# VH-VL binders against Translation machinery-associated protein 16 homolog: the designs that were tried, part 14

Target 1, 180 residues: Translation machinery-associated protein 16 homolog, of Drosophila melanogaster (Fruit fly) (q9vxy4)
Amino acid sequence: MTNLRKELEKCKHPNSRKTKALGKKARRQNNKHKVRLGHAIKSNITGEKLSWFLGQIDEGRTEPLRPQELEDLIELYFTRFDEELEQINLKQSIGKHRANQHAARKDVITMTLEKERNEFRTGGLELMNLCDPLKLKMLRDWDGSALSVQHLKLDLVSYNMLQRLKEQSKKKETSEQMET
Short names: E, the ipSAE of ESMFold2; O, the ipSAE of OpenDDE; V2, 0.75 times the mean of E and O plus 0.25 times the DockQ between their complexes.

## First folded at step 8 (VH-VL; framework fv_ersodetug)

Design v4 (from t3 with heavy chain D62R; at its last look DockQ between E and O 0.47; V2 from the best seeds 0.59)
Fold by OpenDDE, look of step 8:
Structure v4 (fold): chain C 180 residues (1-180), chain A 118 residues (1-118), chain B 112 residues (1-112)
Amino acid sequence: as target 1 above (180 residues)
Amino acid sequence: EVQLVETGGGVVQPGRSLRLSCAASGFTFSSYGMHWVRQAPGKGLEWYAVISYDGSNKYYARSVKGRFTISRDNSKNTLYLQMNSLRAEDTAVYYCAKDYESYGMDVWGQGTTVTVSS
Amino acid sequence: DVVMTQSPLSLSVTLGQPASISCRSSQSLVYYDGNTYLNWFQQRPGQSPRRLLYKVSNRDSGVPDRFSGSGSGTDFTLKISRVEADDVGVYYCMQGTHWPYTFGQGTKLEIK
């Protein structure tokens, strides 16, 4: 791929038709690269999230999660940075003059958690509904690669969704008890 | 000159308690975190506790957690280590050390010897 | 906990010759601020530890220039360009990036 940058450097006239065309091409490539990078970052974040959830599930488990189990797991997921935050806070608190030295990481973590919690409470956290046996199987069969995340059918798992599933489960249990 | 002087060491029986003190001078004691580090006879250095400049935060190594308590009195420029339920493996020279920039320790005391023996 | 591994554990050096001590960490010591909080301590016989270097390569006040530190990530080195009689003792690396702080096993430096 001819390094468009090198070609642009060879252009003598900034306003030449050729220079403008190369500039436009370079911008398009940069934009495509940015978009690709954005997708890659998103896929990595999603992959890490899915990997975390997978890591919490017993390798031998074949049964889907109960709605309460998934809710508990999501709540546990929101605590995944607690130790790191504690360490940051401790380091920041040791000396009187360094209170703000690590604010950036703490802020990123806090913002991430707030966003995720908000998503869970509203539109849903982008996740796989692990109460679905097919989804659990899909996650287990996943190779852990960020590249393959796009092949996973993700769901929006919300608090309300899980509450509905709990109610449905209770109704089913009650109906089965009445038939026996 | 920055100085740290540990006191309170001695010989104690297993299960007993001991309180160590570290007197600080030559710097603004209330501005710096403080550490305790120990060294068993013929062994290496082991970090085991830190306290923030104001005493609001404390952290311990797993080996001493629940048995040892780090504290400080900034009005007296003194660091303390309360050691409870002492074990033979706690036998060591105990050093207090001044924190530097929250990522290490720059000044050490001369140490005080604690011997736990039946 | 981060494991700090020093090598060698003992070193016998002729006066005036250089010495080198390696320290490896079980994980990266680069902190969120981009700094690496590795320290080197010297403990002479019968004395308390003294910090020689902080943040890999920075010398404390009064530390001779014959002491230097290098490294990044997980691999670090203390060098003494010309060993003197007063350099006899035990040298420790310590990481201050992760809680709990952890020391290497120590390297005993002796004169031949």
Scores: ipSAE 0.624, ipTM 0.856, lowest interface PAE 0.7, mean pLDDT 92
Fold by ESMFold2, look of step 8:
Structure v4 (fold): chain C 180 residues (1-180), chain A 118 residues (1-118), chain B 112 residues (1-112)
Amino acid sequence: as target 1 above (180 residues)
Amino acid sequence: EVQLVETGGGVVQPGRSLRLSCAASGFTFSSYGMHWVRQAPGKGLEWYAVISYDGSNKYYARSVKGRFTISRDNSKNTLYLQMNSLRAEDTAVYYCAKDYESYGMDVWGQGTTVTVSS
Amino acid sequence: DVVMTQSPLSLSVTLGQPASISCRSSQSLVYYDGNTYLNWFQQRPGQSPRRLLYKVSNRDSGVPDRFSGSGSGTDFTLKISRVEADDVGVYYCMQGTHWPYTFGQGTKLEIK
């Protein structure tokens, strides 16, 4: 929303403490509304997405994710708007007149998730491939701020890629059992 | 004239149940959501439950979840609150209120008193 | 849950003088449709609550024009331009933007 854009403009020159505070605020607002209008807004959206994934992984874990773990995490990510949708659905449903009205924010969420699911099922969702130990290390070394997100080289993580990695992991697992 | 009249209050022992009713008149009851709000003696207002115009959606304050049930009968223009496992802390005046477009509660009933005592 | 904080909790005002009641929310009350669902209620002694204002500044029918509301985001004010004897009671703010609806603690107004 325009509040996020204005806050980003205020913080372009401040020290890292204000940037970290803005990053938290941007993440909260981006959970409600995702707008792709410029580099600063895109960086906050990407940073919030990557922070979400990093937050799901135990801080001490050094092993890359199994392909199924990453797939499960992506499916969990698609549910991130559930609380917001509950709020919208309830407020819209209370009175008959409002129940007959269009809920623009709900449509934005629906379109966002449809786009992300389509990307995942086709050419891939822009993420860090956390099945790759180097990519996991890069994400762990990231300071969590929108300012530094440009240094992270994203991958295209698709459903088909994860299925291929599952088959590779299954074959590797059986080969290791035979060798042991 | 829009009117809401609560009934069903009284004195009950802890652990028992009580059902409150709210009779609505002067408006199209089935077009509006309805609420229950309570006020303990000498205390402020506390919201407890809402039900959508058609009864398809309900929401409760955490403090009463699982013990209280809101319901409505649009053919009788009546709102209900079923209160189970009553405790002394549930002693209060209970108000029903009409919602307008999810703005807030525009019309309130007179209230009915529930006293939970041994 | 959104916490609504009123100040002062009690107020003693001379007849004909203005009164002001503050209400602060723990979160923004601006909804996605651009509306701010902040309500004010009056409860006279021995009576049920009555809504005075909705959406910050809109007066309900039959509410005198000496009642006014202002504010935005998280900070709101109810003003009575000239207090009358009939204004005695407790005043509550309530937010309707987020579920559950939540009330402030109430502000008791006495004329004295």
Scores: ipSAE 0.642, ipTM 0.866, lowest interface PAE 0.8, mean pLDDT 86
ESMFold2 (binder alone), look of step 8: mean pLDDT 91; pTM 0.921

Design v5 (from t2 with light chain S32Y N35D; at its last look DockQ between E and O 0.75; V2 from the best seeds 0.60)
Fold by ESMFold2, look of step 8:
Structure v5 (fold): chain C 180 residues (1-180), chain A 118 residues (1-118), chain B 112 residues (1-112)
Amino acid sequence: as target 1 above (180 residues)
Amino acid sequence: EVQLVETGGGVVQPGRSLRLSCAASGFTFSSYGMHWVRQAPGKGLEWYAVISYDGSNKYYADSVKGRFTISRDNSKNTLYLQMNSLRAEDTAVYYCAKDYESEGMDVWGQGTTVTVSS
Amino acid sequence: DVVMTQSPLSLSVTLGQPASISCRSSQSLVYYDGDTYLNWFQQRPGQSPRRLLYKVSNRDSGVPDRFSGSGSGTDFTLKISRVEADDVGVYYCMQGTHWPYTFGQGTKLEIK
């Protein structure tokens, strides 16, 4: 460990070459801490999201989701704040003073859902493609830990990708029907 | 002095209706939400209904949904509780209470007694 | 619904001695604005409830300073530093953070 407080006390002249080097070293260490914290926060958010999806799938199910099933599950995920929004709206409405005040939490929820819906409709939400049996197995084998979530290979799951998978599934089903 | 006075209690048979009134004074009634809370004999307090300051929003405990209706007349500074299909378990003292900033109830009425018996 | 649990449900206190009532909620009572909407009410025999404390520790007008509130999150306490004869009654905690508002079971205070 580097004791930066002790080293800075030894360098009493503020503009010396050693003092500038120590200042830059301290800034780099703080920046690396912020990057590690950012990765930990993202891992927690991803872990909570994946746990939510895993919790919606019957433990006995072995088959991957159909594309429509995954789409329906994603739409259900977008409703996860409905009860919280009801609480906020009710509390906001009761007295005249609160009715004239801004509800910051409601704005955060609205912005989060708008961002997620836009991601789904464009480049995709960062998820496991549960239409892929290997991805479903990886999610089921996951211990639920934010520490281990970084080892999961995520996909970008978009509305357009799911529509393409629906079309591919229909073509495969039709081909198998014609062979019989 | 802020005051709330409930009226309309009495003895009624099961299946009948009652309308409770709560007369408010000493504050700007139209700026605050209002509640109904009841207390069965020898029991604790139980919240039942709230109405927003302008009457546009109402919320009920599950146990009374569809049977009780909260309303207000801001021109008369009066809160109401319409109680239909009364049951023995609705026997209680009924209090009206003034909401404060959606934080809780800062002023209570004296209560009116409703007894539902055959 | 948020469950509010009071302890004890009954206590007997000698005049001039302290009393302490515990209230625990099944969920955090911290609201998104940073406030904690935990209320305490007193109901004297034959009377309607009266608010004593709001937002955990704030005394209502006319409430003596021998009544104090503390706690955070899910655990709260009402203390009476010196019990007086007029303190006889039932004390309720109530949470106003979540709808519906919910009360504790009540704590009956008696003078022994």
Scores: ipSAE 0.584, ipTM 0.842, lowest interface PAE 0.8, mean pLDDT 87
Fold by OpenDDE, look of step 8:
Structure v5 (fold): chain C 180 residues (1-180), chain A 118 residues (1-118), chain B 112 residues (1-112)
Amino acid sequence: as target 1 above (180 residues)
Amino acid sequence: EVQLVETGGGVVQPGRSLRLSCAASGFTFSSYGMHWVRQAPGKGLEWYAVISYDGSNKYYADSVKGRFTISRDNSKNTLYLQMNSLRAEDTAVYYCAKDYESEGMDVWGQGTTVTVSS
Amino acid sequence: DVVMTQSPLSLSVTLGQPASISCRSSQSLVYYDGDTYLNWFQQRPGQSPRRLLYKVSNRDSGVPDRFSGSGSGTDFTLKISRVEADDVGVYYCMQGTHWPYTFGQGTKLEIK
């Protein structure tokens, strides 16, 4: 990017064919960079999310999560900023004149949580279905790198999905009890 | 001149209660958060409580949580510390301190001495 | 809790010589607003603490210019360019970024 800018600065005529071509190239590079940056940011966010979930699972656990366990874990995930929000609120509330100084971070957190809760309630939160033993294994085998997140097969985990899984589990238990 | 004057210190037995007061003057008391900080004999400073300017929010160090209560009366320009279930380790000089816009404690009182002994 | 570690814990300085006190935090003291809420306090013998510096390097009113603060993130320094007799006492760093607020152990400054 730095070289194209320097080349553009050397161009004497803004309407020259060369200047226009360099401008177009610079725009393309900028757009590619923006797209790459966007992907990188998304991968980082997803990676952090997955890392959080992984961190909540016992290292020795080999069995997949029960649907209720995954639901509880997701609910816990939505509380991950509670302490931070409390800290911000306390700091903002101490003095009368600084009530709005930290509004930006609080807003970002609130928006993030609202989005995530909405996703979970509707289309699903982009996660791995940890009720699947293969997915749990995949997450455990993951190196924690944002770059490798793209190799993980993510699922859309919704409230409704988990409810269906709970119902299926109950039916299986009832059928097994009838056969014994 | 901004001044803070602590009162209420004394000698008490373990398990007893004591209430400290801090009288504020020279500034708009109702606009600032207030802190309590203590210093055991020959030891360093220990922060243990804060109250918001309006008294709506309070926060405590774990060492005093559930035993101490910070409060204020803005009409009297007075900060309070109710200390219950006092222990020997609570023996200290207790300072009230004025907060400045969450930047820390810019003014301190002279302190009041609390001694918890059998 | 954020642990504040001061060094040295005791300092003996000749009058007119400079002094330096280090304070290290166990966590970054940069707050969400980008500010660093580190304070330095002086406590003279038999007196209440007095704030010298706030937000790392800002002097309170009446604090001599011989006192200066520097640092970022987790490492902070209080400097006294020329130690005077009235500088005898204990100096504390305090972080006000994270709840609960925490003090360093204190550094006792003595004159040789």
Scores: ipSAE 0.506, ipTM 0.788, lowest interface PAE 1.0, mean pLDDT 92
ESMFold2 (binder alone), look of step 8: mean pLDDT 91; pTM 0.929

Design v6 (from t3 with heavy chain D99E; at its last look DockQ between E and O 0.45; V2 from the best seeds 0.51)
Fold by ESMFold2, look of step 8:
Structure v6 (fold): chain C 180 residues (1-180), chain A 118 residues (1-118), chain B 112 residues (1-112)
Amino acid sequence: as target 1 above (180 residues)
Amino acid sequence: EVQLVETGGGVVQPGRSLRLSCAASGFTFSSYGMHWVRQAPGKGLEWYAVISYDGSNKYYADSVKGRFTISRDNSKNTLYLQMNSLRAEDTAVYYCAKEYESYGMDVWGQGTTVTVSS
Amino acid sequence: DVVMTQSPLSLSVTLGQPASISCRSSQSLVYYDGNTYLNWFQQRPGQSPRRLLYKVSNRDSGVPDRFSGSGSGTDFTLKISRVEADDVGVYYCMQGTHWPYTFGQGTKLEIK
């Protein structure tokens, strides 16, 4: 668990530096155990995602995120592969012969990000809605294990949901100012 | 015979600039990535910069980023290192090196000495 | 940055005897294409570095077959089966899997 916490600490300061994404480890096996391996891989991926978001929040913060803050974190999350892509692009570009070769890892990253962006703009990404104080508390209370993540009730956080929450915040601010 | 020859070294005062050149021969220069590596007196090797075969991609060690600029002129078969704001810690022998298709740096020049002292 | 640690840092060997130099990396050197970009260099006194081995175990042209390399992942070894007088110098491992490229500290080989 200590390596995951160290990676989360490195993600706390995203303003002017790229953040590193936790690596994915996957193995395909041709046997009767593919379903169990698939569930373990999904739980690990989900756990890494939630850990990344938790790591962006100051440990002393108790208030929920504003909708714009969560939107900004989601956009930052989409840049998590930038350093890895830089490494791949540089290595592929050094010599003329290698510059023409296919980079399978780069394709996987591209497809992953396209899928995630599409999900965000349509039905929503599977996340904890950190604009909800109960969900923020649930995420902070999570022990960080991939096994326990299966018991969390995730939300679908979409671009449209966040725009609705921004509109609710504007209406609340106007009502409070009228009461003064 | 593949050959790399560094020139442009010398003795300079701190804060000054120096430009190193690396003349290449015996291979198709424009097909290979090029590197700069240095070695302080009595010390080990340290990598500092790379440039892709066509010059489109460059990368620097953090210790020299913003002060050193790698470049190449494929029409002259020449690699360059522009070193600005030189410090005493930059005193070293500077090597250029050729890389073939991600195998690592396979051919090195003889080196040129840069001494930064007041 | 990937830290490359060589052991020993100094080695005294009798002519004709074997020598072995270890190199350990702080991260796996296996790249996405399945290759391991671990190199070994020799630097004789007063000379430029010369590459001996690339991708762990591949000898460059003109390198005697008494030089061999082995290892995987993070643990690598350069072996000289019979040390000769012209083997005196400093030996470096280098990784080219991750940017920036990084060298080990060097291992000085001397004849005793």
Scores: ipSAE 0.518, ipTM 0.809, lowest interface PAE 1.3, mean pLDDT 84
Fold by OpenDDE, look of step 8:
Structure v6 (fold): chain C 180 residues (1-180), chain A 118 residues (1-118), chain B 112 residues (1-112)
Amino acid sequence: as target 1 above (180 residues)
Amino acid sequence: EVQLVETGGGVVQPGRSLRLSCAASGFTFSSYGMHWVRQAPGKGLEWYAVISYDGSNKYYADSVKGRFTISRDNSKNTLYLQMNSLRAEDTAVYYCAKEYESYGMDVWGQGTTVTVSS
Amino acid sequence: DVVMTQSPLSLSVTLGQPASISCRSSQSLVYYDGNTYLNWFQQRPGQSPRRLLYKVSNRDSGVPDRFSGSGSGTDFTLKISRVEADDVGVYYCMQGTHWPYTFGQGTKLEIK
């Protein structure tokens, strides 16, 4: 980016063919950079999410999560900012004249949580189905790098999906009891 | 001049209760959060409670949570600390302090001494 | 809780000489608004604490210019350019970024 800028600064005529070409190239480069940055940000967010979930699972656990366990874990995930929100709220409330100083962070957190909850209720939260032993293993084998997140096959985990899995598990248990 | 004056200190037995007061003057008391900080004899400073300007929010250190209650009467320009189930380790000079621009205490009282002894 | 660690815990300084006190936090004191809410307090013998500095380096009213603060993130320093007799006392750093607020152990300044 630095070289193109320098080259553009050397251009004497803004409307020259060369200047226009360099400008176009610079715009393309900037756009590519923005796209890359966007992907990187997304990967980081996803990586942080996955790292959070991984951190909640016992290191020695080899068995996949039960659907109820995953649901409970997701609900716990939605509370991950509760302490921060409490601190922000307290700080904002201490003095009469500073009620709005921390509104931006609170808003971001609130929006994030709303989005995630909505995703979970509808299309699904982008996550690994940890009820799948292969997915659990994949997550455990993950190096925690945002760069490697792209190699992880993510699932859309929804409330409805987990309910279906619960029903299936109950049916299986009932059938096994009848055969014994 | 901004002034804070603590009162209510004394000698009490373990398990007893004591109520401290802090009288504020020289500023709009109802606009500022207030803190309690204590200092054990020969020790450092310990923050343990805050109350919002309107009294709607309170926060406590774990060491005093459930035993101490911070409150205020803005009509009287007075901050209070109700101390219950006092312990020997609660022996200290207790200071009230005014919040300034959030995240700090700009004015302190002279302190009141609480001694918990059998 | 954020642990505030001061060093040294005791300092003996000759009159007119500079003094420096370090304060380290166990986590970053940068708040969401970009400010760092580190305070320095002075407590003279037999007196209540007095705030000297807020937000790392800002002096309260009436605080002499010989007092200065610096630092960022987790490492902070209080400097006294020329120690005077009235500077004898205990100095505390305090973080106001995270609840609960926490103080350093204090640094006792004495004159040689």
Scores: ipSAE 0.546, ipTM 0.811, lowest interface PAE 0.9, mean pLDDT 92
ESMFold2 (binder alone), look of step 8: mean pLDDT 90; pTM 0.909

## First folded at step 9 (VH-VL; framework fv_ersodetug)

Design w1 (from v3 with light chain W99Y; at its last look DockQ between E and O 0.68; V2 from the best seeds 0.66)
Fold by OpenDDE, look of step 9:
Structure w1 (fold): chain C 180 residues (1-180), chain A 118 residues (1-118), chain B 112 residues (1-112)
Amino acid sequence: as target 1 above (180 residues)
Amino acid sequence: EVQLVETGGGVVQPGRSLRLSCAASGFTFSSYGMHWVRQAPGKGLEWYAVISYDGSNKYYADSVKGRFTISRDNSKNTLYLQMNSLRAEDTAVYYCAKDYESYGMDVWGQGTTVTVSS
Amino acid sequence: DVVMTQSPLSLSVTLGQPASISCRSSQSLVYWDGNTYLNWFQQRPGQSPRRLLYKVSNRDSGVPDRFSGSGSGTDFTLKISRVEADDVGVYYCMQGTHYPYTFGQGTKLEIK
């Protein structure tokens, strides 16, 4: 990017064919950079999410999560900022004239949680279905790098999806009991 | 001049209770949070409680949680510390301190000595 | 809890010479507002603590200019450019970024 800018600065005529070509190239590079940056940011966010979930699973666990376990884990995930929010609220409350201190951070956290909860209730939270033993293994085998997140097959995990899985599990248990 | 004066220290047996007071002057007491900090003999400083300007919020260190209660009376410009179930390890000089911008303490009292011994 | 580690724990200095005390935090003390809430306190023998510096490098009223603070993130330093007899005492760093507030172990400054 630095080289194209320098070349553009050396152009004497803004409307020259060369200048226009360089400008177009610079814009393309800038757009590519923005896209890459966007992907990198997304990968980082996803990586952090997956890392959190991985951190909640016993390192020795090989069995997939039950649907209820995954639901409980997701609910726990929604509480991950509780301590931070408590700290912010405490600090804001200590002095009479500090009510708006750190409001921006609080808002970001609140918006994030609302979005995630809404996703879970509707279309699904972008996550790995850890009720699938293959997905659990994939997450465990993951190196924790944001760069490798793209190789992970993510699912949309919703409340309704988990409820369906619970129902299926109950039916299987009932059928097995009838056969014995 | 901002001044804080602690009182109520003394010698008590383990398991007993003691109430400390801190009288504040020289500033608008009702506008600031207040802290308690203690120092065991020959040891360092230990923060253990804060109360908001209006008394609506309180936070404690784990070491004193459930045993100590911080409170205030803004009409009297006084901070309190109710200490219950006192232990030998609670032996210390207890300081009250004025909060500064919610992220520190700028003024300290002279301290009051609490000795817990059998 | 944030652990504050001071070094050295004891310092013997000749009058007129400089002194330096280090304070390290177990986590970053930079808060969301961009400020770093590190404080330095002085406690002279038989006296209550007195704040010297706040937000790493800001001197309280009445604090001599021979006291200075520096650092960022997790590493902080208190410097005394020329130690005087009245500087004898214990110095504490304290973080006010995270509850519970935590102090360093203290550094005892003595005159040789």
Scores: ipSAE 0.719, ipTM 0.911, lowest interface PAE 0.6, mean pLDDT 93
Fold by ESMFold2, look of step 9:
Structure w1 (fold): chain C 180 residues (1-180), chain A 118 residues (1-118), chain B 112 residues (1-112)
Amino acid sequence: as target 1 above (180 residues)
Amino acid sequence: EVQLVETGGGVVQPGRSLRLSCAASGFTFSSYGMHWVRQAPGKGLEWYAVISYDGSNKYYADSVKGRFTISRDNSKNTLYLQMNSLRAEDTAVYYCAKDYESYGMDVWGQGTTVTVSS
Amino acid sequence: DVVMTQSPLSLSVTLGQPASISCRSSQSLVYWDGNTYLNWFQQRPGQSPRRLLYKVSNRDSGVPDRFSGSGSGTDFTLKISRVEADDVGVYYCMQGTHYPYTFGQGTKLEIK
């Protein structure tokens, strides 16, 4: 917020026209802040996801991932909450009172993973296709900043896309063997 | 009055086993998780194991995993620690402690001494 | 494992003067429920540990109000407003947010 909180504190007559106008101005500033926060949160989440994938690849590797390698990496990504879930399950089980309580955090994790798995099985997860050498190079060149993540051209990586890439690799290999 | 009393300590040779007991009174034992913590002579405190109120879940520090087993008998209000393949570095005072929602071991026993020496 | 680091490791205090003990954790102690499971224990010579404070600043029953706790995230402090003779002993911080539970190294408090 700007100077609006100070002006509202000066108004001792909350129903006055001036006080109502200040309230509307404060709501407009809050909405503008929420929109900018939403973009920052989205970029941060994307940046963390891409950093996770980059961290799984040997720093010396220059060749693109095989489709099976990327699929395995995506399945590994879905297990990223396993340690947290184990900690929650254990802590909630220690005392009888907590064992009867609902752990809302577990529901959030479950819903997040179910959504991500459904996206992967349908239209695709918003990732970089690391089977593409140009995309791998772009990820390697990225400075790791959430601010710059918007300049990366993301792909929709789906289970079906990866299966098609596996079949293309198999057909190409078979054709090359027959030609020799 | 909430009370925890450890027994079963003693002097043993390396490679041998001991079973520690912790007798509980003054609270509903079957509603609370229980812990084992140890303190080597002149050293700090080290946490080693927890067991849930009903005994269904257990967790161990890596240093004792596979050698120590925590268990409980709620009908006897007693916590146990089975210690196998004892080593000289297991020499310590062993405390049992009560936990629940504070995750901070609010009541401790007086401790029982285990000495592992050849 | 979460590393808990206390400072100082030894503290000599004049009777009636304040004392302060710092505890730092290698990662946040805030649990998903919003609580911070940071605890302080006192161990007098020849005795079992006694919990003084839980969830950063909550005093256990029978703990004098001259003991107070503060801090958040990874940085925590135990304060004794006026040290008394009975305060001699070793003080430990401990985190209960993550398994395994871990203690600081201990701070030995002595009267000058």
Scores: ipSAE 0.574, ipTM 0.828, lowest interface PAE 1.0, mean pLDDT 86
ESMFold2 (binder alone), look of step 9: mean pLDDT 91; pTM 0.928

